# Designs tried in a protein design chat: VH-VL binders against Diadenylate cyclase (dacZ). Part 21

Target 1, 269 residues: Diadenylate cyclase (dacZ), of Haloferax volcanii (d4gzm5)
Amino acid sequence: MAALSELLGDLVADVDGLFLFTPSSSHYEQFAETDVPTVVIAPENTVEAETFVELPLQFQNVKDRIRFGVEGAMEQSIVEAGDTIACNVGTFGGDPDSLVRVRVEENMRSGIYDLFANSRADPGVIRDVFEVAIELGKKGQKGEPVGALFIVGDAGKVMNKSRPLSYNPFEKSHVYVGDPIVNVMLKEFSRLDGAFVISDSGKIVSAYRYLEPSAEGVDIPKGLGARHMAGGAITRDTNATAIVLSESDGLVRAFKGGKMILEIDPEAY
Short names: E, the ipSAE of ESMFold2; O, the ipSAE of OpenDDE; V2, 0.75 times the mean of E and O plus 0.25 times the DockQ between their complexes.

## First folded at step 8 (VH-VL; framework fv_satralizumab)

Design T37 (from T36 with heavy chain Y103F; at its last look DockQ between E and O 0.38; V2 from the best seeds 0.00; counts 0 for: pae E 2.3 > 2)
Fold by ESMFold2, look of step 8:
Structure T37 (fold): chain C 269 residues (1-269), chain A 120 residues (1-120), chain B 107 residues (1-107)
Amino acid sequence: as target 1 above (269 residues)
Amino acid sequence: QVQLQESGPGLVKPSETLSLTCAVSGYSISSGYYWSWVRQPPGEGLEWIGFIYRSGSTYYNPSLKGRVTISRDNSKNTLYLQMNSLRAEDTAVYYCARLWGDFEYYFDYWGEGTLVTVSS
Amino acid sequence: DIQMTQSPSSLSASVGDSVTITCQASQDISNYLNWYQQKPGKAPELLIYDASNLETGVPSRFSGSGSGTDFTFTISSLEAEDAATYYCQQYDNLPLTFGQGTKVEIE
């Protein structure tokens, strides 16, 4: 739309950067001659933008999408604390339909970008495990709420800091998260106690692991259950990411470095 | 039987873009391993540039400040490095290397290296 | 970033001598450390992975030990072809980092 470029031009005057979330080629080209830094944030770089941040999840919460884009831009020194950014986002699906002005602050370095981009594990593996956890949270297991604990990355150290609770059905297998059949197996086995351990490349290393590090002194939000405490503790002591589905509230949470980084409501996702 | 061979310009000017290729033979770059670039300024130590995961995602050394792009073409069995905004400090021998990743991360096969000189 | 500090920066020794190189990590990296040999004009070659495991085809005079932050690399009976620069490399986390190198010369 020709009117779109003119309207957005007036609304984005005096900003330090422009974030375009999943723009069409025509939307992107309307900003091609803008002299402010422009960042495209999308699942794929279909517009061939010079500055691009891949969205690893379909963040339903627009705030999380913006947080991810801002942290990515700060990491690349495109924006700094104190800057004002205009974010063009879609709120109802389809083309971007909203403009959100955001002041960049240092406390926005919450770790959400680092969860995917600055981890030893492949970001795609982390995404795939999140998708399994979210599907479990939406559907449950045979209609009932379930809990689950997935530990992703640094699998050698994680295995060394854990003990088996039961026989490992994956001991001789070479199966990877992201395969639809494997994802069904992960959901089925999540009924039982213990953690899944998944390697940096997505190999299912083990099920039914008891994580040995204690949560003593770990800074985890109060009121979270044993799976969350175990996940927090192991990520303090390894380079792994923990993805935890709570049976009681149905939320999916991620931990890295002993801290809770992200919380997702599967029903809103 | 695995062989890696770098190629590209030997001399480039400051502020220009460097483009290097790494031809891989004896192994498919779409299988099993990660693929990496490493550089070594003359008379100095090794600096890791980054790699491409099995999935095609990339990780770059933060020290290069978003100046690099690593990509591959599986049909040509070829790895690429692009580095923009070249400086004199980017003068180095550039190696491509195969990286065993996942549990252990070590470079088991290296190319011969190609010297790139950045001069005005 | 995990910093890797090698010592010494260089050494000279005679054929048949035992030489030792140390590598110190800025944080606990368990056994996530490798050693490489680089001969003049050549690419580096892996000698030892996971602190102490000898790569296939590497002579048994090469060995490594250590865990945590302190690691050692030893050539038990130096040979003329061992004149090279040796590097440690950690893989505990990204970015992957190398030590500054130790040049070994034959007297």
Scores: ipSAE 0.518, ipTM 0.768, lowest interface PAE 2.3, mean pLDDT 85
Fold by OpenDDE, look of step 8:
Structure T37 (fold): chain C 269 residues (1-269), chain A 120 residues (1-120), chain B 107 residues (1-107)
Amino acid sequence: as target 1 above (269 residues)
Amino acid sequence: QVQLQESGPGLVKPSETLSLTCAVSGYSISSGYYWSWVRQPPGEGLEWIGFIYRSGSTYYNPSLKGRVTISRDNSKNTLYLQMNSLRAEDTAVYYCARLWGDFEYYFDYWGEGTLVTVSS
Amino acid sequence: DIQMTQSPSSLSASVGDSVTITCQASQDISNYLNWYQQKPGKAPELLIYDASNLETGVPSRFSGSGSGTDFTFTISSLEAEDAATYYCQQYDNLPLTFGQGTKVEIE
């Protein structure tokens, strides 16, 4: 008859690291000096851990939280594909109550971490816009595929590097992305040409913006359309994040610093 | 009228944790804006500490190297600052301030500030 | 981080004088600059936002100009009550950073 401790032993056997998700100070101190490197993954490094990965978003799904943290660790070269880690997480909203063994795979580097980390805009705002794009990609508008371009953050500069194509329906509206009603509006207006400009705080600054950045120095894959080029270019010249939904292939892409950092199929998300 | 009022211990020992409170009146902190902490060592300039987004996410000055936590209680309309491992260099007047975070980032309302002295 | 450098660090002038303070950014920050006034023992007060916009209630003798890396703050006719330390602050990128301040004294 196997002892219960053997089950636990199997979970932690031959791991390359211990990931503590949002640990208390006492918990961290207890496990900071284990036989394996310890990494703290949390919104803030309140425990003053030696190795820290920022978790800028709240995740209800533990799997998503773990994947996000692991990707962050990969981005910081803390772990690499092929490593095995033990993740200590809180599944039920309290202290860590779960231990998850994870084999790090290359496909865990999706680009999602980079989308939210180190952005000027509120990570929550980026999330909200991203979700709108994903939803649009899945459902389209009235059953028809639609393209959309969202520029999030550094709105002042973005506005200065763009011109209006038409009347701004959001002028003086003081509405914010993430609001269910506003999201419906965004989806409806996505049929129209131009980019949405969204502030750091999530205010919809404008629709129908024609972006006028320089095309030089943009690292965008060949074959992508004008929306992608515009999105990539504007992120090179500003601190904004561009989220693009392609009408042609239905994929959602994100750009930062003039580079594509993410490509996702909404149907797989 | 928006008013902010800081409160704290006044004196903190080295290596201890600082806890400050900012009571906000005249505006709900959950309604908008970013809410920030700024400090000023005696006779020196201003250093931005960080702010809390509308979503509750936070951004901190990297210079503080993870020693800072900003939080809020919407029900109390109160902002909090926690700073760990205090040093003598952390001696400063600490201000809470409302930060416009839409097009511009400017501080339009400030508290009176509370002096925190780090000394043995 | 974006460094903001003010000049001069201090100055003395007489009532009625024109006073100019400069602020230089370590990189192009467009017009993302604010100016504050801080009187002794008080919190800073916003005077100018977005490089040249006068905050509501601020006297017209205060003005700001500039873009890119070089900015100027001007008091056209100095009053006794203007004795204070003035700070520029950039918001082109996080973290927000301030200049070191310029102390204005009245002779």
Scores: ipSAE 0.355, ipTM 0.751, lowest interface PAE 2.2, mean pLDDT 92
ESMFold2 (binder alone), look of step 8: mean pLDDT 92; pTM 0.942

Design T38 (from T37 with heavy chain L99E; at its last look DockQ between E and O 0.01; V2 from the best seeds 0.00; counts 0 for: pae O 7.7 > 2, placed apart)
Fold by ESMFold2, look of step 8:
Structure T38 (fold): chain C 269 residues (1-269), chain A 120 residues (1-120), chain B 107 residues (1-107)
Amino acid sequence: as target 1 above (269 residues)
Amino acid sequence: QVQLQESGPGLVKPSETLSLTCAVSGYSISSGYYWSWVRQPPGEGLEWIGFIYRSGSTYYNPSLKGRVTISRDNSKNTLYLQMNSLRAEDTAVYYCAREWGDFEYYFDYWGEGTLVTVSS
Amino acid sequence: DIQMTQSPSSLSASVGDSVTITCQASQDISNYLNWYQQKPGKAPELLIYDASNLETGVPSRFSGSGSGTDFTFTISSLEAEDAATYYCQQYDNLPLTFGQGTKVEIE
């Protein structure tokens, strides 16, 4: 049998770059001496690649992984629109097992790197809130679909622009998203109306905040409900990010600057 | 209460790498604040270099073209700045500074600054 | 990047005078603006946050106002200790940016 790197080397010789998605160290080493610019795209740079792009969320959908990996590479000036790249991705978990040739197009910019890279909020906080929202979208609360509204960042101004719906169970606590116990609390409390307000550093500032929904100046797809309008409106009026779980379609959406930046199907994440 | 103190070489050569440290006392650098490096060329204004989030993620001013790395060691309560490919215009006083990341968004504590001269 | 332009670059005034410094942002930054004072050989110190809020311990002769793109900073009765360089700084978007500074001298 020919070595894997020899077979793949021939297939990728005429591309502007080779993108390896979440490779093992042994897989990465098979390509280490190629003349093709090689980029590792993964949640962490565990293989210590010379050129590395962080994948901001763990995507199950191959198309989304490629799209956001390419966007990250574009933002780092590793590739430009018009380049042809070979993307080595895994379709069933484990080492990458597929090759996809992709022409880099300007319309591949989704805004996800702007959400993380230019965010006042700690990127880890945004990721942790997304993970809570996605888990709620997959499992619901006691098997029932739920909606949730998480407002991340700029907490002082968000609190000023909102009012309480009920007592705030976090009023005297100093707990942070990402703590397993706190994440369980966020999931339990998500069944009730109102927004969670989470600071830039991940402190849970409040639950049960009322935010006035508004479509004015908000780039919102038709048919989305009051939580999306409220999330969009608050991000228009503050530097916060809104992460919205819809009870009706089960999708998780993020808003920044009054615009929808990201839409994820939890089952495809 | 909170004190920040920069240290590093005062004189470095062009094209070399600058390494600075910021010792923090009176507060844990892992607690909720953002930690920045800011520089000021002699007789000129302030330029923000970048900061490190509570998570350890970083953001750098694009004007420095990826020449900088900010890192920390929580066990030593110390922040670090590395700047590669030094140029004469990198001559400046370098400050580390603390920024609140929750309700108030300003630099509330600054180090005393350390002058770095790039020449020879 | 959001550019911050201060005026004037320098000024001289007598003790007791009212002085005003302006800061203009290249785009709407709401009230996401801070003012700092820097004395020679020292690090900057915060005076005003969110355009108009005095930091704890700052004398009431200092004030700030404005929103959007146009901001002002005023010392209502200049004192000798106010000789310094003053900077505005926006935090609406990354990278964080400062005005070029206004040097205030006592004549």
Scores: ipSAE 0.443, ipTM 0.720, lowest interface PAE 3.2, mean pLDDT 84
Fold by OpenDDE, look of step 8:
Structure T38 (fold): chain C 269 residues (1-269), chain A 120 residues (1-120), chain B 107 residues (1-107)
Amino acid sequence: as target 1 above (269 residues)
Amino acid sequence: QVQLQESGPGLVKPSETLSLTCAVSGYSISSGYYWSWVRQPPGEGLEWIGFIYRSGSTYYNPSLKGRVTISRDNSKNTLYLQMNSLRAEDTAVYYCAREWGDFEYYFDYWGEGTLVTVSS
Amino acid sequence: DIQMTQSPSSLSASVGDSVTITCQASQDISNYLNWYQQKPGKAPELLIYDASNLETGVPSRFSGSGSGTDFTFTISSLEAEDAATYYCQQYDNLPLTFGQGTKVEIE
């Protein structure tokens, strides 16, 4: 009869690192000096860990949380493809109650971490806008595919590098993305030309904006349309993040610093 | 109450530059709304020239683009319209107006207008 | 640019008559349409906004309807003081554009 500890042994055998997700100080101290490098993944480094990966978002799905943390670690060159890690996570909230063995793969580097981390805008705002784009990609508008362009963060500068195509229905509305009613409005207005401008805090600053940055120096894949070019260009000249839904292929793309950093199929998300 | 009052030269020669002023009272132009210029040739319809945002950003009718500049002085609470290379067809009554900008958009306050005649 | 076409260009009617003016947009502008009244020597005054909303202080004999491309302005019972030129104006897209106007004369 196998001992229960053998199950745990299999999970931690030959791992290259230990990832602690949101550990308490006592928990971290207990496992800080193991035979393998220990990495803390949390919203803040409250335990003063030597190796830390920021987790700027709350994840209900443990699998998504782990993937996000692993990608962050990859971005910081803490781990690489081929490594095996043990992840200690809280599945049911609170104290760690689960141990997950993960083989790091190159495909875990999706670009999602960079989208939410190191942005001027609040990561939650980026998430909310991204979710709106994904939903639009899945359902379309009244059953028809729709394109949309969202510029998130650094709204003041974005506004200075753009002009209105129409009146701004949000000029004095003081509404924020993430609100269910506002999201419906965004979807309805997505039928019209122009970009949405959203502040760092998620306020809808403007609709119907024509972006006027120079296209020079933008690194956008060949074949992408005007929305992508505009999104890429504006992110080169500002600290904004661009989220683009393509009407033609139905994919959602994100741009930062004049480069495409993410491409997602809404149906696979 | 909000009041707008246009003032100008009345007569301008062809190829010269038009300069108009709109004095606004009862509301700060930097506090909100869109501030527009609209013109109307004698016996004809209305043509929107452009507006300036409370932020100072401007938009011009493409039909007049390149010839028009709208500006403001917040300290004087005054709007300005400059139009270059005047032609006879630029003869019109010129209005400044405040435009509502909260989901619904309409002109709620107008000046009395000032007639500008372009003639040699 | 969005073109606004009014009809008729002019009309004459008697006091008490119902008057109808139409405005057609070159593209779908939803309900983003205003109606103005302009009396001789005066600036335009707003009567209807968003196609069908009566501006505060405007008599109930004035009304508007329509959406998309076709709009209607109605004076249910014409009064002598209603002699004026009426304009539709779209604000769906810039530049803002007006109809050519409809002159209403009282017989």
Scores: ipSAE 0.015, ipTM 0.509, lowest interface PAE 7.7, mean pLDDT 91
ESMFold2 (binder alone), look of step 8: mean pLDDT 91; pTM 0.929

Design T39 (from T37 with heavy chain T58K; at its last look DockQ between E and O 0.02; V2 from the best seeds 0.00; counts 0 for: pae O 3.4 > 2, placed apart)
Fold by OpenDDE, look of step 8:
Structure T39 (fold): chain C 269 residues (1-269), chain A 120 residues (1-120), chain B 107 residues (1-107)
Amino acid sequence: as target 1 above (269 residues)
Amino acid sequence: QVQLQESGPGLVKPSETLSLTCAVSGYSISSGYYWSWVRQPPGEGLEWIGFIYRSGSKYYNPSLKGRVTISRDNSKNTLYLQMNSLRAEDTAVYYCARLWGDFEYYFDYWGEGTLVTVSS
Amino acid sequence: DIQMTQSPSSLSASVGDSVTITCQASQDISNYLNWYQQKPGKAPELLIYDASNLETGVPSRFSGSGSGTDFTFTISSLEAEDAATYYCQQYDNLPLTFGQGTKVEIE
């Protein structure tokens, strides 16, 4: 008869690191000095850990939380593909109550961490816009595929580098992305030409914006349409993040600094 | 460094037309932002007059809309204010200022201002 | 037009004192409010934008708060150089409008 401790032993055997997700001070102190490097993954480094990865979003799905943290660690060169880590995570709230063994793979570098952690806009706003784009990609509008362009953050500068194509339906509305009603509105207006401009805090600043950035120095893959070019260009000239839904291929892409940083199939998300 | 410098006649008679100039340096007025005029009567508060956008679009304060014209010369990087039918109450320090944008309307650079006195 | 009403119109305080100025909007303007300082013979200078954000280079003794219709500007510890007139300015809707100003004098 195998001892229960053997099961635990198998999970932690030959790991290259220990990831503690949002540990208490007491928990961290208890496990900070292990035989393997310890990494704290949390919204803030309240335990003064030596190695820290920021977790700027709350994840309900533990798997997504772990993946996000691991990607952050990869970006900081804390771990690399081929490493095996033990993740101590809270599944039911409070102190970590679960242990998950994860082998780090190269495909865990999705670009999502950079999208949420390093944008000017609030990470929650980026998430909300991204979710709208994903949902729109999955369902379309009235069964038909649609394209959309969202420019998030640095709204003032974005507005200075754009012009109105038509009347702005959001001009005096003071509405914010993430609101279910507002999200419905965004989806309905996605059929119209132009870009949505969203503030750092998530306010819908404008619809129907024609972006007028310089086209020079944009690194966009060949074959992508005008929305992608506009999104890429505006992010080169501003600190905004562009989220693009393609009408043609149904993929969601994100741009920062004039470069594509993320490509997602909504159906696989 | 962005700099603005107003220039004007100093004294204008009632019913005449005011013409002011604002020389801008350190930034091209055609590259971005909203370029504005603001005035301040002696000992009183501030009144926004209007702006001209990089595209050439203009907006005037409705209180003055029938009397004011804002224009620019991109080649000279210069702003202009014209105000017709001057009255005594138009006596004020007139400022040209740079306005951030459509969403975040704050004035980040100001000229030193030029006093315009309307008197017979 | 949106009317901005400041209170008080003037005040006198000593160096080291905390000073509070209020601004009330005639309608809900969210956090679309700026605060300016104007010294005699000078143009206004931006201190606070979006109701509570300190402009770069502005001392931390200056702060702003509020949302909707009621806003507060505070100088936590008054310095002699703070003698000036302070203005709130809304940008929720055009035309842009300013409060009537609050003159702060040092005793």
Scores: ipSAE 0.026, ipTM 0.549, lowest interface PAE 3.4, mean pLDDT 91
Fold by ESMFold2, look of step 8:
Structure T39 (fold): chain C 269 residues (1-269), chain A 120 residues (1-120), chain B 107 residues (1-107)
Amino acid sequence: as target 1 above (269 residues)
Amino acid sequence: QVQLQESGPGLVKPSETLSLTCAVSGYSISSGYYWSWVRQPPGEGLEWIGFIYRSGSKYYNPSLKGRVTISRDNSKNTLYLQMNSLRAEDTAVYYCARLWGDFEYYFDYWGEGTLVTVSS
Amino acid sequence: DIQMTQSPSSLSASVGDSVTITCQASQDISNYLNWYQQKPGKAPELLIYDASNLETGVPSRFSGSGSGTDFTFTISSLEAEDAATYYCQQYDNLPLTFGQGTKVEIE
């Protein structure tokens, strides 16, 4: 195993940092005495690491997890373009079991971190709406595929750039996404036409909104339907995030600034 | 009824770390609002530092990101600011403030402010 | 970042005068603008939110108007206690940003 050990040693040689993705406390402690900066990337800082980047979703795709961790570290000035890092990441349950050597490049700033961390809306609200959309994508409504359009944040401007399709059942209510009962109501109302508008704090402002933004300059992949175009367009003209569940392919997509930032397959989530 | 009071060192040296405390009374910092730090260099305008959302998530002004940590202790009803790698340009009056945030974002209650001087 | 430009940087006026301060945003911010008053040695105080809405307890001589990129703050009949620095602040997007301030002095 001497030759293999030397090869693995070369893989981690001269790294500027070590990224541990969702480590246990015992795993984290094994690396606490390294002479390189160590960063923990996880849903919660359960190991009480000094340097920590929060994962807002449980990315199944290892590449997306690494991209998110790298972007977050760059935004916190933990690493810079040109740095080389070793990413310790898991492919099964339990502690990280894989090692990936990554050179940090400026083009890794895809916007995926900013969707949650630098959003005007509370990152927790964005996560909660994603969870509703993903659950709808897995289960459908009464076993049938369903589409849905959620507009999160900047609700005053979104309401001004839209019109009602029907009576707003939430007009006098003060209910918030993340409440299990409210999430059930959102899933039930998703079979109805139009967009949901949700405030920065997670208040359900309206259902049944027809979005009226200009479609000019919306950069949307070919073949996506009206919900994706409307969602993309509204995010160019407002500071909102659009979360779209496609009836046709079952994928959940997020838009910000007129661009698609994230695509999730609920079945792989 | 709601009152905010900053405290911390008045004089600190360059490259050191600033630690400020904001004691809140008359309202629970875990309830309904965002909690923010704002600074004002002598004779100059206001610069927003960052805030904590209702949920406890944080947003930091990009101009200060990497140097600043905002935290709170709900059991002590206290907001904290930590700023690393101090420079002379960090000399300012530091305010804590309550931010109403959802549709509108405005500061409705401010502390008295505390002057921090960064000098050799 | 959304840049806020206030004009003038300072002014002097007599009691009873009408005073006007302008604030220009680097992009369309709808009506997402607030005005604050700061007296010497004190923290800022909110006067106007959403471009035109008076905060509770603010005298009616204060008013605001505008939408989009151009905003105006007016004191219709200046009083001695109005000597202060006035700031606009946008909330259309993060980071929250302030104008540089306008110092109002009584002659």
Scores: ipSAE 0.482, ipTM 0.730, lowest interface PAE 2.4, mean pLDDT 84
ESMFold2 (binder alone), look of step 8: mean pLDDT 92; pTM 0.940

